# Designs tried in a protein design chat: VH-VL binders against q9h9l3. Part 128

Target 1, 176 residues: q9h9l3
Amino acid sequence: PRKMVAIDCEMVGTGPKGHVSSLARCSIVNYNGDVLYDEYILPPCHIVDYRTRWSGIRKQHMVNATPFKIARGQILKILTGKIVVGHAIHNDFKALQYFHPKSLTRDTSHIPPLNRKADCPENATMSLKHLTKKLLNRDIQVGKSGHSSVEDAQATMELYKLVEVEWEEHLARNPP
Key: E = the ipSAE of ESMFold2; O = the ipSAE of OpenDDE; V2 = 0.75 times the mean of E and O plus 0.25 times the DockQ between their complexes.

## First folded at step 7 (VH-VL)

Design w15 (framework fv_nivolumab)
Fold by ESMFold2-Fast, scan of step 7:
Parts: structure tokens; sequence; C-alpha cells
Structure w15 (fold): chain C 176 residues (1-176), chain A 124 residues (1-124), chain B 107 residues (1-107)
């Protein structure tokens, strides 16, 4: 458990028509839900679409944001060698331009026992909001002012802990 | 239960206009980007147009740019495609399609739900 | 624009056989690729998204793999209802594009 963290990122739109998802905030929590990292991050490219409805990011957050290259270095130092938990985590790794070993990655959107516990189809990708409400009886991502990546990372870690023993045993017998 | 229902298709002469509607239900329409995809008889799928959740961003295939206009009315859960200066090559079944949305504010533009389609025939 | 090339154009097989369908992109689309099934007179149905994730309600016999420019859809054992046209789609960049389709037909 000591070497396990949960991550959640927020992206803004860069590139042509804001199509590219660029990292603009990252939150990392430890096994107990304590915040290890939470920074706004300045993309190297011009921001075309803040995606504020989802990201919670506004122009004012970029004023003192950590430049991408520096933030990436800080984040990778925290993630390297640890079990990293996330929800649809491939999006976060893509935005970080980072490869994390599959053997050390836990994606709560792709854990069949977690869906089964929530009375959902095992192969469906369920939203973090739905799983958190069903299994933890807690509402997250409420309103229309954007998500809290800290709240999402904390919920993600708590969801993983519900199936940790079962899933780690499964992975030990069926390595990815 | 998610449903998308297209309407407005029909037979029109070249150079005329037609408007397609797509009525959405079973999800929060105002939270998702929407697309139009068409398929000519016996041919494959062709992406036509995109509109963002709030209508602020719109993108079009080069083949329809300047002739087609995508719009939406979030209060009515309805997506529109205004088709002007229609050509024989616009003859197709037109589908409205809903984007997937994932964690981390990533827009994923695969189509988890499609309407049944409405046929547009441009013929003299 | 990113061009997707599907092969073969037509795959003639019998029920119970394995079907392997390829989709190749003219440039990397990372994992932003989806697969759809379409039966005559019907709308397309999402099968796979993000290259390898099965959509809700899609049977386990369907699987997707690949990344970058080379992608595969596999149907482990064809059922009668699986004879259809299959399309890949990329969503890595504008404009969104589809492959030309692979028709899986009864031998």
Amino acid sequence: as target 1 above (176 residues)
Amino acid sequence: QVQLVESGGGVVQPGRSLRLDCKASGFTFSDYGMHWVRQAPGKGLEWVAFISYDGSNKYYADSVKGRFTISRDNSKNTLFLQMNSLRAEDTAVYYCAKEGYYQSSAYLRYFDYWGQGTLVTVSS
Amino acid sequence: EIVLTQSPATLSLSPGERATLSCRASQSVDSYLAWYQQKPGQAPRLLIYDASNRATGIPARFSGSGSGTDFTLTISSLEPEDFAVYYCQQYDNWPLTFGQGTKVEIK
C-alpha cells in the first residue's frame, strides 16, 4: 500500500480547433488520500479551449501555473516505480507523454470485480461519478463549474481499495 | 435508455435546401458534443460535422464546408443540420451520433450511440 | 487527413471460424481508434473504443488490439449474426475519418 498512489489530471484543448488534450492540472494522492501533488500546469502550446465545464480551469489559473516540462519532471518522480491507480488512466499518461508499466497500473474503469460490486456489466466502462455513488454513497463532480482532480483522485483510491485484495491476487496469477 | 431520432430527410432537387433534426433523450444532451455522419447508398461512412456541448465550436468536412451548418438547441435536446446548395453527391443516409466523454476532461470522439438515420436523396 | 485502410475488403468465412480484420492508419492515431458493426438497413453499432475496450453489451468473442498505425479486430468464433460490414474510425485528429469497411460474408 505504501508504494501506491492515485492520480487524476485535467486537460485543456490546444492545437487546431482545440482538439489536442494538453495537461493543465494534476493531482496525486497517497494510499490514505493525502495530497502529494496538486498543481495547475501551463501547456507549451496556446490554449484554445479551457473546457471549463469539465476541467474547472480558467485563464486566471494559468497565471502562476507550473510550466509543463517542470511539472512533468516532478510528477514522473512521484509515479516512477509505484503502483499508480487512476480512472481511464491512459488519458492521463498520454497527456503526461509518459509510459507507465502495465504491471504497475490499476485502471478503475477496467476492473471487472469493481463493476460486478456496483451491479454493472463487467466489461462496461463506468464513470467515476457512477461507481463512487453506487459503492461509496458519495456524490462527486457535482454542478457545472468543473471537476476537482483532488476529489477524483481520492475517490479513485477509495474505489480501488474495495477490490484491492481480490484484484492483486488476480494479477499475481494472470500478469498483464 | 439513450435514443437519437433523426427527421427531415426526403427527396430534393439539386441546388435546394433541407434541414435535418435529431431529437435526443436519455442523457444530459447539453454535456456532450454531437456529430453528423453520412453514408451514400452502397458506400462507407463519412464524417460530416461536429458541434461542441455548448455550440461554441463547430467543424465540418471539406466536402460540405460553406454549404452545411450544424447547430443545436440544448433547451429542446435537439441537434440540427441545415443543408444548402445540395448536390447529387450529398445523397446519403444521415446519422446523428453522440460523443463519449471520459474522466480528465478528455474529449473522446468515438460514437457510443447513433440514430437510426434519415435518407436524403438529391435527384432531378 | 488521416487515411484508414481496412483489409481485406471482403472476408468469406463459415460460422464457427475466427475472423481477423485489419485497419491501418496513414499516420499514428495512438490508441484513438474505434470499431463499428453495421448490418444492412441498420445504423452502425459501437463494438470497440480506445483500440481495445469492449463497448457495453458487446459479446466477449469481439476483441480489439493495436496502437499507432496498425489495428486488429478479432471475432474468435463467428455467430450467424456477426456477418456484417465492419468499420474502423480514428479520433486522434480532425477531420474524423473512417476506413472503407470490411464485409464479413458467409462462404
Scores: ipSAE 0.115, ipTM 0.684, lowest interface PAE 3.7, mean pLDDT 90

Design w16 (framework fv_nivolumab)
Fold by ESMFold2-Fast, scan of step 7:
Structure w16 (fold): chain C 176 residues (1-176), chain A 124 residues (1-124), chain B 107 residues (1-107)
Amino acid sequence: as target 1 above (176 residues)
Amino acid sequence: QVQLVESGGGVVQPGRSLRLDCKASGFTFSDYGMHWVRQAPGKGLEWVALISYDGSNKYYADSVKGRFTISRDNSKNTLFLQMNSLRAEDTAVYYCAKEGYYQSSAYLRYFDYWGQGTLVTVSS
Amino acid sequence: EIVLTQSPATLSLSPGERATLSCRASQSVDSYLAWYQQKPGQAPRLLIYDASNRATGIPARFSGSGSGTDFTLTISSLEPEDFAVYYCQQYDNWPLTFGQGTKVEIK
């Protein structure tokens, strides 16, 4: 497959009053949308707020979940040296406590040609849900049971593929 | 504790410029999108502008687009709003506002902390 | 632009009474809705985010409910400090928009 993967994470609230966003699920898909990684991840701190409406995570998912340090090692092994696509991907990297080179990072919330195709303002950071509806005619993140990080990663890869040729050419001429 | 402190408000004539500053403390400023929200005397709240965590994306309300410029200096924990070509309708208290917690692919742009506000009066 | 309509414009009640405030969106905002309280001369204060989550330090008498287009803020038993203007805000789509406000005033 191509040297390109898409990632989406889910966070739960930890720390005082649940204000800290801690990694609790990570999904990684390849160029074709096949799942390379999808694990529930146990934060090292007590979970105060599952944020289930957004995360889709419940107490049952934390039983036998992979400890953060182990999951982080597995995830970084997959990401290192690859082009990593995400939506608001800075948040995923924060939760992973990871730095990925900007030259190998593609953030579908920050690609002006993608917003242009969606008939949206170029500099607005549009949600994954809105871009997917506009460009792929697909409803994601539906209902109150929380988001699927697999669904989000797959949608993110498909969105990137719509602008891949022109954006890679742009980046080659205008390196970040 | 989280604090946002605005400064730079005052009385200006129509057509002139003014810059507002917002100094942040008590959180990792570089991790959050920041906004300006205004409120005309006796009226409701109106969103004005957004700047992303790294300053790479900026978005404006149609009423200020082309006249106002939002910027930030993450090394100084400071947010700015450069207001050009001011009009009487820009008269308002301007609030600096911080985005809520982050959640992967969802943008949660509610405002968990607000500054005290700084009054901008545009009058002849 | 998503328009948020708050009703009633003014709610006149006595301390100890239940207050029910409505916010209706012109199109679905899912659960991307927040409520703020504002007292004269003060900045707005976050009460509720994600439609139903109480912000840190907000008393249990405040609760939010609803999804899609219809949202409610309930104050189960009004305290003297609760007489204020309340605003809803959606963050599902650009531009970010606020309701026009509901003033809760003492009878």
Scores: ipSAE 0.601, ipTM 0.863, lowest interface PAE 2.2, mean pLDDT 91

Design w17 (framework fv_nivolumab; at its last look DockQ between E and O 0.73; V2 from the best seeds 0.00; counts 0 for: pae E 4.8 > 2)
Fold by ESMFold2-Fast, scan of step 7:
Structure w17 (fold): chain C 176 residues (1-176), chain A 124 residues (1-124), chain B 107 residues (1-107)
Amino acid sequence: as target 1 above (176 residues)
Amino acid sequence: QVQLVESGGGVVQPGRSLRLDCKASGFTFSDYGMHWVRQAPGKGLEWVAEISYDGSNKYYADSVKGRFTISRDNSKNTLFLQMNSLRAEDTAVYYCAKEGYYQSSAYLRYFDYWGQGTLVTVSS
Amino acid sequence: EIVLTQSPATLSLSPGERATLSCRASQSVDSYLAWYQQKPGQAPRLLIYDASNRATGIPARFSGSGSGTDFTLTISSLEPEDFAVYYCQQYDNWPLTFGQGTKVEIK
């Protein structure tokens, strides 16, 4: 069977007026939720906005952070050829400057059966926090000190497991 | 139940000042970036200014830079736009708008909710 | 700045017909493109974000597609309340920009 991992990234603002979302942390977990990768990552450009409320990134995290080019290489070696699960994962792939095949991508923000189980409209994009609370009875992203990308990646994998059989069957019949 | 209610619009002479307020309710105001977008009569939408969730970052369109100041008071769930040195070209309906996507470090600057708009007319 | 060009400027159709609206960006905005509907005297209303995601409460007859520089908003069968002005907006690059709008009017 093809191996499956879940990813969650944190971004900081770089470029003009901090509008570019640059990778500053990446966490990858395996099917069982074990951490395969978790590093702070140093963007090649000046950080204009740490976005700390959401990212949890502070200046001290950048001191020993892995340079972007090196971190990207490490991350892509883990993702290549695997089914990659994420939430609004196009943002993570954009920050990684990486194209992952759609046939191997699973986005928990775009799985209608998952929204159905949460009593949410199938066409709505629900937050990871909301889906995790409704379906797993767990509070994630608590407080105002930023999110844990490890916690988010683990929750994302657990959410996908709730619909895995049904959704893989759907994809086999309706390839992307 | 998300609501944005604007006030402060009116008729003002060129060179004068005016302040717009936008009162927010139905969401955690301090968690979202906020924007002002304007629309001249019979014209399209033009982005004016933005302010980060905590007020630390403020950015302006070139057409208003140096004349307009965006600010917020998170304790009162209120967004402000101070408009100085007003010109005829500033005549427009001004909308306050909330950034989309619920809680992410990947800031997504589409607008999921808008106020009703307040008309600012600059004329002699 | 990124320029968004909407076409046609005006689309004259009857209820029940399909409407196809285009938005072209001067450079790639990936999928960071939103569509808004505006009726006379009203504020804009979000229809689509991230190029193809329908906003909460928006009827299934509205759909968005495209990526990079070419985007489409489709209304599969026009209802009377759909006759309005539609705007696209990119949020991939500063400054934020809107298209000039497409007016969908009754024939």
Scores: ipSAE 0.634, ipTM 0.882, lowest interface PAE 1.5, mean pLDDT 92
Fold by OpenDDE, look of step 8:
Structure w17 (fold): chain C 176 residues (1-176), chain A 124 residues (1-124), chain B 107 residues (1-107)
Amino acid sequence: as target 1 above (176 residues)
Amino acid sequence: QVQLVESGGGVVQPGRSLRLDCKASGFTFSDYGMHWVRQAPGKGLEWVAEISYDGSNKYYADSVKGRFTISRDNSKNTLFLQMNSLRAEDTAVYYCAKEGYYQSSAYLRYFDYWGQGTLVTVSS
Amino acid sequence: EIVLTQSPATLSLSPGERATLSCRASQSVDSYLAWYQQKPGQAPRLLIYDASNRATGIPARFSGSGSGTDFTLTISSLEPEDFAVYYCQQYDNWPLTFGQGTKVEIK
């Protein structure tokens, strides 16, 4: 069995009007929720919007942040060869300018059995916060200080573990 | 600059069908979820439908579920709304709306850009 | 569905005055709340997102506050172009819903 990790990234706004989502923090946890990686990352472009309310990123976090290219290398080294679990993970990969093999990717926002278990529409794209509350009876992403990517990555892994057996069997029968 | 241009509105009889188009420009269309929001004459705003960035997920208001179909062609930067079995209460200005930025695991379904709307009138 | 109730229905003020608009949710929407401005014959325009973030190009006189169930849009000093209908909108859960609107009219 392949090793499994969960990833969650926080983005800030760069480019004109701050509409470009640039990686500013990345957290990776293993199957047990242990933190393998958690770094603030410096985007190559000027930050226009820190999106602090959601990202938790402040200007002070960028003072000693790891340059994007360096961080990307570190992160890719961790992800290579592993099953990577995330929530709406395509955004994380986009921010990383890296795309993991589909066969080794698990997106908890696109697992119908998980939604069914949470009494949600199977084909809806539910938030991590909602699923975590429904299935784990835990509140995440509370307050005004912004998200914790470590907390979010851990929640994502725990959610996936609820449907891991069923979903892995499904994927075995229906390879992407 | 971001532009959304709706088309396809008009006058139709109840029970008929109509398709709306929304042409997008000024941003990477395929990166964003898109929505339809309508407004009956002299009334407030009502969300109608949403479609994910890649078209894989769709969601509808109960008032239009089973009758309307939202779709998109990312190669043409175009959003569609197929409206079947139209009713008088479907009469409204229909806006296409761009979803705001996505922040990792949090879906932020506010609308930072709107089209000017296209009027659909259903009357016998 | 989450019901958003705006108050007052109509707010009559003069230019230069402070406008305070309320939006109350039937259940908590955290900070997943946006404000829009709509003028006659025009599409809505985003003013505030994430409860308190001012959209690009929006004047500083507009501000949003609140979290959970109670939200406020404040216009510190009304300009002639600010007389319009204002809507709040939640994006915490489906279906997405709007308030019924507050009309800010000239006294």
Scores: ipSAE 0.349, ipTM 0.800, lowest interface PAE 2.2, mean pLDDT 93
Fold by ESMFold2, look of step 8:
Structure w17 (fold): chain C 176 residues (1-176), chain A 124 residues (1-124), chain B 107 residues (1-107)
Amino acid sequence: as target 1 above (176 residues)
Amino acid sequence: QVQLVESGGGVVQPGRSLRLDCKASGFTFSDYGMHWVRQAPGKGLEWVAEISYDGSNKYYADSVKGRFTISRDNSKNTLFLQMNSLRAEDTAVYYCAKEGYYQSSAYLRYFDYWGQGTLVTVSS
Amino acid sequence: EIVLTQSPATLSLSPGERATLSCRASQSVDSYLAWYQQKPGQAPRLLIYDASNRATGIPARFSGSGSGTDFTLTISSLEPEDFAVYYCQQYDNWPLTFGQGTKVEIK
């Protein structure tokens, strides 16, 4: 059976006024939530805004960070051939400058059965924080110090497990 | 510089249709979710509809569900709102609005740029 | 649906005074709260996102605070251009909702 991983990334602001999102951390966990990859990543462009409130990224994290091209190669090796789970995962792939096959991609922000379990509108885009609170009884992204991509990737995998059987059967009947 | 320019507003009778266009420039349009927000004369702001960056997901306020259709053409940097079966209570200035920067696992549905708005008047 | 209630409805002040605007949510929205300024005949302008972060180009006299259900926008010393209507907006949960507005007017 095909291996499954969950990914979450954190971005910093580059480009004019810090409006471009550039990868600065990536965490990948396996099905059991064990960390397979967790690195701070140095963007190829000058960092204008660390976005620390959201990203948790601070200047000191960049001192020994892995250069983007090296990190991207490492990450893509882990993702290739696997089912990749994420939340609003298109943002992660955009930051990686990569697009994973849709047939191997699972986005917890767009799974109707998952929303249904949370008593949320079936086709609305729900936040990871909201789904995690409702379905796992867990608070994530708490406080003003920024998000943890490890915590978020682990939560994303646990959410997917709640609907995995149903959703995998659905996708088998309705290939993307 | 980011610009959003709405067009297509006008005066129509109840039951008729209008299409609103919003032309975007100054940013990578296909990276962002887009929204319509309306404001009845002398009233506050009401969220109407949203569409994901690639157009694959569309959501509507209950007040317009089944009557309005949001869409986008990323090759033309244009957002659309098709408004059918218009009612007097749909009379408003309609703004297109851009989501803020994208950040994985962050919930960023605040609007950092707005168009000038286009007036839709539904009147006998 | 999360209801945002702004107070006061109207705030009458002179240039140079401090303005304090309140927004109360019917349930917790954590820090996912934005503030907008709207002048007559104009589109809204983003002032604050994530409860306390100033948007690009917003002067330091604007500050936001709060979390959960109670939020405040403060304008430390009103300038002539600050007399406008101010809206809060939550983005914690679908559907997105706005407060009814607070008008800041010249006394």
Scores: ipSAE 0.062, ipTM 0.662, lowest interface PAE 4.8, mean pLDDT 89
ESMFold2 (binder alone), look of step 8: mean pLDDT 93; pTM 0.953

Design w18 (framework fv_nivolumab)
Fold by ESMFold2-Fast, scan of step 7:
Structure w18 (fold): chain C 176 residues (1-176), chain A 124 residues (1-124), chain B 107 residues (1-107)
Amino acid sequence: as target 1 above (176 residues)
Amino acid sequence: QVQLVESGGGVVQPGRSLRLDCKASGFTFSDYGMHWVRQAPGKGLEWVADISYDGSNKYYADSVKGRFTISRDNSKNTLFLQMNSLRAEDTAVYYCAKEGYYQSSAYLRYFDYWGQGTLVTVSS
Amino acid sequence: EIVLTQSPATLSLSPGERATLSCRASQSVDSYLAWYQQKPGQAPRLLIYDASNRATGIPARFSGSGSGTDFTLTISSLEPEDFAVYYCQQYDNWPLTFGQGTKVEIK
């Protein structure tokens, strides 16, 4: 591994009308796509909306889920000091209540060369599913029973690898 | 609970400028991309512009590129559209729209909430 | 740009009848299609996203289906409040585009 990991989280709705996004699952993979972490996580607040169509999370997953505080400690131990790749990763960091340095963050929803390869405008924010289909010719997030955060983290790492050399050179010349 | 309230619409002459504001409440504004969508009288919906959660990425419809500027102030939960060099064809109700929720790590550009709209009329 | 064509332009039906609205894309949009309802003087309201998922608070009589280029919105039994204009929207490719709308009106 090159001190680089990819992360994908699933959130459930808490708070008024389920509008607050609370962490309910986190998957982390290494550079080669091997799973380093994958746990269901119990939010400290009452779950109003499981968002099951997208999250894949059901009440049964919460019964033995790791409490947020404990899961957060485990996750941060893996992320700290590493280059972390994600898609729209600010949502994951927000749900983790965590600040990761921008110099070590790679967001595949905001990498202009990646969009260019997908025949999308450089400044558009494209879905992970679309980029993965266009660039890797692979269907992810199929069906109606929710997404696999492991699958999403793996796809995110593979997408980043397509532009890694070019983007790392750009960042070395233009530090964030 | 989620509310988007537009303001700034009015009657303006061709070639002039106008700024639209959209004040958001009931959700974490800084976590979502925001859009402007317009509708000419008696016509359908037309996407105008979008801005990412942090304001770093902006994209425009070809019909407004170079004339309109989208921006946001996350500390004030406010979205803006600066409209310059206005034309009669820009006459429309302008809606502020919030990106939907797909999953924690992806933003999909369907619109789960819309403002009430503000009318912009460009006429001499 | 991807063009969305809705048909028919107008559906004249009575309460209790089934409404079937079509949206056809000029090229595949996979499942990245949403449906909106709009009443005169009001903002659009999200009904369906990702072709077949009902938005929060939307009654079960609304359903969406389809993938690729052909999509359908079905209202199983029209209620008085369902007479409105309906728009489809794709979000697979830039730029974002809407169909021209289908008006569902009282016969």
Scores: ipSAE 0.019, ipTM 0.558, lowest interface PAE 5.0, mean pLDDT 88

